# VHH binders against q9lnl0: the designs that were tried, part 3

Target 1, 290 residues: q9lnl0
Amino acid sequence: QLRHGFYEGTCPPAESIVGRVVFNHWDRNRTVTAALLRMQFHDCVVKGCDASLLIDPTTERPSEKSVGRNAGVRGFEIIDEAKKELELVCPKTVSCADIVTIATRDSIALAGGPKFKVRTGRRDGLRSNPSDVKLLGPTVSVATSIKAFKSIGFNVSTMVALIGGGHTVGVAHCSLFQDRIKDPKMDSKLRAKLKKSCRGPNDPSVFMDQNTPFRVDNEIYRQMIQQRAILRIDDNLIRDGSTRSIVSDFAYNNKLFKESFAEAMQKMGEIGVLTGDSGEIRTNCRAFNN

## First folded at step 13 (VHH)

Design n2
Fold by ESMFold2, fold request of step 14:
Structure n2 (fold): chain B 290 residues (1-290), chain A 117 residues (1-117)
Amino acid sequence: as target 1 above (290 residues)
Amino acid sequence: EVQLVESGGGLVQPGRSLTLSCAASGFTFSTYSYGWYRQAPGKQRELVAAIYGGDTRYADSVKGRFTISRDNAKNSIYLQMNSLRPEDTALYYCAKELHDWGSEDYWGQGTQVTVSS
């Protein structure tokens, strides 16, 4: 069973070790928060929060990393570094799934987002198959998004918190929002800026939150109100009647957003977890135990 | 309506290079991920390279030798294969955005690459 302080008796420094590793990386590279948010989301929505995403493919066995939608996931070295330190102090004790959860929570706080507790006690999965991966694209309708989030137990409010909160930091490549650049309803100054930014070779990227790209805050929702959302799915949230009022509530109340985002992240981090005797405690997060 | 058409396969000597192309039509090209997969005789289909936006990922066996790229203006994905080896012999497929919620997976018919002396 998940509980707060799961490692207090078996590895007392577990959370502080993860926190220090995350801080050291974040201090040198503010994009760590975006990387860890995406990592946790892509792991958790694919058969649960069991660190299946961390498994490297081999010549004999593909993994979730072999799927194109996961090509942009990064930050695995941060998890590896934390795991290495934890294995020295508490061998075979702290799961990779818990490291991802703790690391993401800590990176959110570092970026000015909410500070919140997470329960721990996750174990690591024994399966990582490309065929299990199903993720939303950037142009899906709100109705499709609601159906997808409902299928993993989330209501509309939680969905809006996760989509916007997950996009308050990080980048999107120009190929993913060409429909936005062609949309006459998009803020004309931003549209012109994006046309310039996207002329470069190799599919350039832009920040999804044009105003506070390194902070976890409600600014993304204000930008949606102002017709400045980068991705179609984000713009759809302000245009669709089923989500419009939630976007507005978050845009005008940063405290409400931060509380809602913290709750949503807590719920996401508990999807389909393995506990007790299920799964394993990997010694190397990139590989199943022998 | 949705079509993925591979081309550029053929017989090549070891150590040489070859460029595969995949022309896409019948859908909005730019917002999906694409991959090159290959299937050698008697083996399962395996990922060779994937691209989503500007993010790329490669199988370890081809890293440093193969490069995936895209041309949004031509709705095309490419695989540049350098330093070809006999073990690269396979039927090569391009695929559209496998693993999208609410989308159907699409495969091309494949183009044969044979590396032999």
Scores: ipSAE 0.247, ipTM 0.646, lowest interface PAE 4.8, mean pLDDT 90
Fold by OpenDDE, fold request of step 14:
Structure n2 (fold): chain B 290 residues (1-290), chain A 117 residues (1-117)
Amino acid sequence: as target 1 above (290 residues)
Amino acid sequence: EVQLVESGGGLVQPGRSLTLSCAASGFTFSTYSYGWYRQAPGKQRELVAAIYGGDTRYADSVKGRFTISRDNAKNSIYLQMNSLRPEDTALYYCAKELHDWGSEDYWGQGTQVTVSS
């Protein structure tokens, strides 16, 4: 079972080691927060938080990384570095799943987001199958999104917190919002800016939050209200009657957003976790032990 | 893995020239903007030069003395520094993806430049 301070008796420096590694990477690359958030989300919402996303594919054995929607997920080197240090100090003790959870938490705090505790004691899964990956696209309706989040135990408020919390530091490739660039309801200045940015080759990326892309704050919701949402799903959140009030509340109350986001992250990090004798403790996060 | 590696720093006398290099890897080089920052002891990090496509921008303190350039074929950024002054002494950083507010998403470990008589 998950508990606070799970490693106090087996690996006391576990969380400090992960925190140090995350800080060093974040200090050089502020997009680390977005990377780890996306990593944890793409792992947890697909059959639970079991680090199945971290498994490298081979020609003979595809993995969750083989799916197009997982292409571009970053931060694996951070997890690898943390795992390497942990294996030196506490061999076969700290799971990759816990490393991802702790790393994501710490990166959020570094980016000015809420500080929250996480229970630990997760174990790593024994399955990574592309067919399990069912992720939402950027143009989905709010109704479809709500249904998907409910299927994994999240209410509408939690959904809005997770989507906005991730997008306020996230980036989007130009190919993902071509429908928005053609939408006359989008802010005309932003639309013009995006058109220019997207003229470059190789599908350029832009920050979904155009004001504070390195801060975990409520700015993305303010931009939604201002018709400056870049992804269709974000624009739909402010337009749909089931989510409009939630977006407004977050937009005008950063404290409320941070509290809600912290709770959402804690809940997300505990989806379908393996504990006790289930799964394994990987020595290499990119491969099963056997 | 995204990497930016600076080189070319060193100790020089005032009035001399130095060229810094930044080697980039782990991403599509040509699609990003780039810049050089510097941080002197006890001071905040400041933008020195930026390159947006073919357009360049410079801090007032280095205008006419420093030149930023890029080579897409080599995935590299350069900073030619002429007429160096003691006040140019700092740790110099290469950064990618500069935005209108002067932020970047990634920078290297830096290279030390020291200008002293």
Scores: ipSAE 0.000, ipTM 0.245, lowest interface PAE 14.7, mean pLDDT 92
Fold by OpenDDE, look of step 13:
Parts: C-alpha cells; sequence; structure tokens
Structure n2 (fold): chain B 290 residues (1-290), chain A 117 residues (1-117)
C-alpha cells in the first residue's frame, strides 16, 4: 500500500533525485509545471496512475500516446532523466508512476503552488491501450464533467480545483477554442487579441491564464468571472449554477484554492494505483520490462 | 541540427536601447514558441519574455520596456529592450519550444548585455 516515505528503506535519495531533475528542467523552462500536471492527469484518469501514458507506441503496438488528445503531452524527458539517475543508484526500485507523482508535486511548488506530501509505493502498469483513453474535451458541459469526475471518485469542488488548477498554467491551441472566439459573451478585448494570435500557422497556442501563466494560483478563476476564460469548459464553470459558487470562492480566496488543489492533487495521484506485487517496476519508463 | 544564435548584445549606458536577435535554423521555425531568458552573475536564470504564437508574456521587471517579436520569414526572434537599467545586465539566451510541447527546449550560446554608466 501507499505510504509516506515508502523509499526510506530502499532508496533514500529517491525523492531528492526526482526533485533535483525537475528543478533543473523547471529552471530552464517554466512550462514544465503545466507539462507535468497534464501528464499526471492524462495518466491517472485513464485506468489509474500506473504510468501507462509513458509507454511509447510502435507500429505493431499502439499505446495511450497514440491517441490524439495525448499528442501534446510533454515532459517525458524529465521522467526519463529521473528514471535514469534512479536506476543508477537504486536499480529497479522506484516506479515510473511514483516518479510522475513526485515530479508533478515538486513542479507545482516551484510554480508557487501549494506544497503537499505524496504517498509513494506505486507500481507501473502492464497495459497501455488507446481504447482506454477517455478524456474530456474542451467544450464539455459541466454536467458531463461532473459525471466523469464522479466516476473516479471526485466531487464537484475537487473537479473545479483540478480543472482550474490545471489551466492556470499552460497553453491551449487555437483549434481548441474557436467556439470561444466566436462567443459574443467573451471579453471583447480578449476575443480580438485571440483572433490575432490565432492567425498564425500551425495552430498557435495561447496561455489559458492570461495574467500569471507560469504560476499555480487562483488567477484562472478570476478570469473566468471576468468572462476571459479561454476554453469553453472554464467558461461553463462560472456560468453553471452547480459550480459558480466554487469558482467564486476560489477566485477570491487563493489560500482556499491552494488547499483544495493540494488535496485534489493528492487524491488524483492515488487513482487506481497498483501496489504490492501488482504491475511492475519498469527499468525504462517508455517500455514494459518484457 | 538545431541552432539558435543570439546577437545584438553589448555595453550601453542606462536609458539606452538594444535589440537582441536570435537566428534559428535546423527546424521548422513557425511551429515553435520562443522565449528570452537572462542570467546575471550569481543569480538564477529567469524568463524575460515569451511568445506563443501571437501571445506574449513578460517578466514584471521588464514589462513596458521590453518587447518580444518573431519573424517567420527570417526565422528570427527579437527582443527590443528600451530604457535599460543596470539590473538588466546579464547573459541573454534565446530558447525554443515546440508548440505542441512535444520536444525539449533548446538554447543558444547567449549574448551579453551590460548596462553601465
Amino acid sequence: as target 1 above (290 residues)
Amino acid sequence: EVQLVESGGGLVQPGRSLTLSCAASGFTFSTYSYGWYRQAPGKQRELVAAIYGGDTRYADSVKGRFTISRDNAKNSIYLQMNSLRPEDTALYYCAKELHDWGSEDYWGQGTQVTVSS
């Protein structure tokens, strides 16, 4: 089972190694936080936090990476680097799933988000199937989102924390919010700006958080209130009666948001985890051991 | 081979302007986001400006003074630096990222900017 300090007896430097690797990457690229958040989310919500997302596809064996919605996930090199270092000092000891969890946590803190502990002892899954990937789109209704999150044990507040928290950093491709650009309810100045930004080739990206895109804070919720949400789902959160008050609370109370987000992240990181003798400890995060 | 080559740095007096350039080669320029970073002696490297498509962001310390831009036809990124201050003294780096975030960022060798009276 998961526990705090799982590696204290087997690999004492495990979390420090991951943290150092994450810091080095973050120090060079502040978007690392968004990358790892998305990675963990896309892994955990699909059949649990088992690092199945990390498996590289082949022509003969597609993986979860083969799905279009996962095409933009990044940060794999960070996980690989951490894994490489760990395998040198603690061979076949630290799972890729735990590396993702620790890395994401640390990157959140570096970005000014809440500090929280994570229980470790995860093992890596033995399956990575594109058919398992059921991710919500950017135009999903709040009702549909609530249903989806409830199916994995999350309440509405946790959902709002995860969605907003995940979107307060990172970017969205223009293709994901064309409906918003055409929405007369969107802030007119922002709409105009987005139109200009999206004129470029190759599906340009914009920050979902227009003010603090590299900070894990409650700013995204403020922008929702201001009709400056980029994605439809974010706009829906402030408009829907079931989530409006939660958005408002987060928007005006960063402490509350951070606490809620920390709790949500801890909970998310424990979805459908493999422990004990289940799964495996990969020596290469991109491939099964056999 | 991916190449980023910074230029335009130099020694200037406070209040003056400089324009840094970053010439890119070895990849499809338009498919990437870009940023300028700087590192002063004894300090950590920090993001100065970033451009994602047409969306730009700036560090608070340079907001209103610096402008990042791109020219896809020239495969170049620029940083217009106005009203320079001594605290702007640093080695400035150009960095790239793939828009779909599928690749690592790359750095140039940097160009030195020194602001001194």
Scores: ipSAE 0.000, ipTM 0.239, lowest interface PAE 13.7, mean pLDDT 91
Fold by OpenDDE, fold request of step 14:
Structure n2 (fold): chain B 290 residues (1-290), chain A 117 residues (1-117)
Amino acid sequence: as target 1 above (290 residues)
Amino acid sequence: EVQLVESGGGLVQPGRSLTLSCAASGFTFSTYSYGWYRQAPGKQRELVAAIYGGDTRYADSVKGRFTISRDNAKNSIYLQMNSLRPEDTALYYCAKELHDWGSEDYWGQGTQVTVSS
């Protein structure tokens, strides 16, 4: 079972090692927070937090990375580095799933987000299949989103916290919000800016949070209220009666957002986890053990 | 600008084959999943085939008859339709970013497929 301090007896430096690695990367690249958040989300919501997303595809065996939407997931090198260090000190002890969880937590804190504890003891999955990948797109309705999140045990508030929390440091490719650029309800100045930005080649990306893209804060919700949401789903959150009040609360109460986000992250990180003798401890996060 | 342009539709007799094409532009093609939908008059739009990386899915009604594929070099998605039936008559849409909950990010104008004797 998951517990606090799972590695106290087997690998006491486990969390500190991960934290150090994450810090070093974050210090050089503030987008690490967004990367790890996306990584954990894309892993956890697909058959649980079992690090299945980390498996590299082969010609013979596709993986969750084979799904186009996962092609944009970043941060694998961070996990690899942490794993490498851990394997030197504590061979076959710390799972990739736990590394992802710890790394994401620490990156959030570095970005000014809430500090929260995580239970550890996760094991790595033995399956990574593209057919398992069911991810929501940026244009989904709030109702559809709510339904999806409920199916994995999340309430509406948690959903709003996770969506906004991720987007407040995230980036979106221009192709994901073409409908917004054409939306007359969007802030006209922002719309104009986005049109210019999106004229660039190779489907450029923009920060969804236009003000504090490197900080985990409630700014994304403020921007939603201001009709400055980039993605349709974010705009829908403020427009939909089922989520409007939540968005408003978060927008005007950063403390509340941080608390909610911390809880949401804790909950998300425990979705469908493998423990005990289930799964394995990978020695390479990108591959199943022999 | 994101664009999906379907082509290849037409009038065919039952038992014949048809290949639909979808040309994508305005985005990084390889970073998305794709699918084909169809909508017959008076019916709801339904997913016909999907491709996630190299993994494919098919509606039961078209399994064994239809094949979805993609060519990253051409930024194109294809739907090979064999053994066509009158019930396959519909407007066929190419879609980007399948969500598995009855939504997609973007689709084209569609191409009409009519199967009739």
Scores: ipSAE 0.006, ipTM 0.262, lowest interface PAE 10.4, mean pLDDT 92

Design n2
Fold by ESMFold2, fold request of step 14:
Structure n2 (fold): chain B 290 residues (1-290), chain A 117 residues (1-117)
Amino acid sequence: as target 1 above (290 residues)
Amino acid sequence: EVQLVESGGGLVQPGRSLTLSCAASGFTFSTYSYGWYRQAPGKQRELVAAIYGGDTRYADSVKGRFTISRDNAKNSIYLQMNSLRPEDTALYYCAKELHDWGSEDYWGQGTQVTVSS
């Protein structure tokens, strides 16, 4: 069963070790928060928070990493470093799934987001198949997004907190928002800036939060209201009647956003978890035991 | 009609290079993920490289030798294959990946690459 302080008796330094590793990486590279947010989301919404995303493919077996939608997921080395230290102190005790959860929580706080507790006790999954991956694209309708989030137990308010909160940091490649650049309703100064930023080879990227790209805050919702959302999925949140008022509430009340985002992240981190005798405690997060 | 059409395959000597192309039509190209897959005689189909936006991922067997890229103006995906080896011999497929919620999945017909002396 998940509980606060699950490792208090079996690995007392577990959360502090993860926190130090995350801080060291974040101090050198502020994009760590975006990387860990995406990692946890892509892991949790695909058959639960069981670290299935971390499994490397082999010549004989593909994994969730073999899917193009996961091609941009990074930060696995942060999880590996934390796991290596934890295995020295507490062998076969702290799951990779818990490391991802704790690391993401800590990276959010470092980026100025809410501080919140997470429950621990997750075990690692024994399956990582490309066929399990289903993720939202950048142009999905609000109706499609609501259905997808409902299928994993989330209401509309939680969905808006996760979509916007997950995009308050990080980047999007130019190919993913060409429809936005052509949209006459998009802020004209931003459109011009994006046209310039998107010149060049290899599909350049831009920050999804044009004002505070390295802070977890409500600015992304203010950008949506100002017609400055980068992705269509984000712009849809302010344009659709079922989500519009929630976007407005978050845009004008940062405390409400931070509390809602913390609650949403806590709920997301508990999707489909394995506990008790289910799953395993991997010794190497990139591979199933044995 | 949605189509993915591969081209650029052929017979090449080991150590040489080849560029595969995949032309997409009948759908909005830029918002999906794409992959190059290959199937050697008697083997299962395997992912070679994937691209989503500008993010790329490669099979270990081809890292440093192959490069996936895209040209949004031409609705095309490319696979640059350098330092080709006999084990790269396979039928190469372009695919719009199966893993996008609410998306239809599409495969091309394939283009043969044969690497021999």
Scores: ipSAE 0.358, ipTM 0.693, lowest interface PAE 3.7, mean pLDDT 90
Fold by ESMFold2, fold request of step 14:
Structure n2 (fold): chain B 290 residues (1-290), chain A 117 residues (1-117)
Amino acid sequence: as target 1 above (290 residues)
Amino acid sequence: EVQLVESGGGLVQPGRSLTLSCAASGFTFSTYSYGWYRQAPGKQRELVAAIYGGDTRYADSVKGRFTISRDNAKNSIYLQMNSLRPEDTALYYCAKELHDWGSEDYWGQGTQVTVSS
């Protein structure tokens, strides 16, 4: 079973080791928060928070990393570094799934987001199959998004917190929002700026939160209200009647957003977890044990 | 209707190069991920390279030799295959990766690449 302080008796420094590793990476590269948010989300919504995403494919066995939707997931080296230190101090004790959970929580706080507790005790999955991957694209309808989030136990408010909160940091490549720069309803000055930015070679990227791209805050919801959302999925949230009021509530109440985002992240981190004697404690997060 | 059509395969000697093309039609091209997969006789299909936006990923066996790219104006995905080896011999498939919630998978028919003297 998950509980707070799961490692207090078996690996007392577990959370502090992860926190230090995350801080060292974040201090050198503020984009770590976006990387870890995406990593945890892509792991958890695909058959639960069991670190199945971390498994490297082999020539004989593909993995979730073999799916193109996961091509942009990065930050695996941060998890590896934390795991390496943990294996030196507490061999075969701290799961990769818990490292991802703790690392993401700590990176959110470093970026000015909510500070929140997470329960630990997750074990690592024994399966990583490309066919299990089902993710939402950047142009999906609100109705489809609601059904997808409901299928993993989330209501509409939690969905809006996760979609917007997950996009308050990070970038999107121009190929993913071409429909936005063609949309005359988009803020005209931003639209013109993006057209110029997207002329560059190699599929340039832009920040999804044009005002506070390195802070976890409610600014993305203010951008949505101002018709400045980069991705169509984000713009859909302010335009659809089923989500519009929630977007407005978050845009005008940062405390409400931060509390809602923390609760949503806690719930997401507990989807389909393996506990007890299910799964394993991997010694290498990239590979199943022998 | 959705179509993915591969071309550019053939017989080549080891050490030489080929470029595979995948022409896409019947859908909005730019917002999806794409992959090249290959299958040798008696083996399972394996990912060779994937692209989503500007993000790319490669199988270890092809890193440094193969490059995936795309041309949004031509609705096409490419695989540049350099320094070909006999173990690269396979039927190569283009896929519109359809790990989107509520969507169908789309695969091309494949193009054969044979690397032999």
Scores: ipSAE 0.306, ipTM 0.672, lowest interface PAE 4.3, mean pLDDT 90

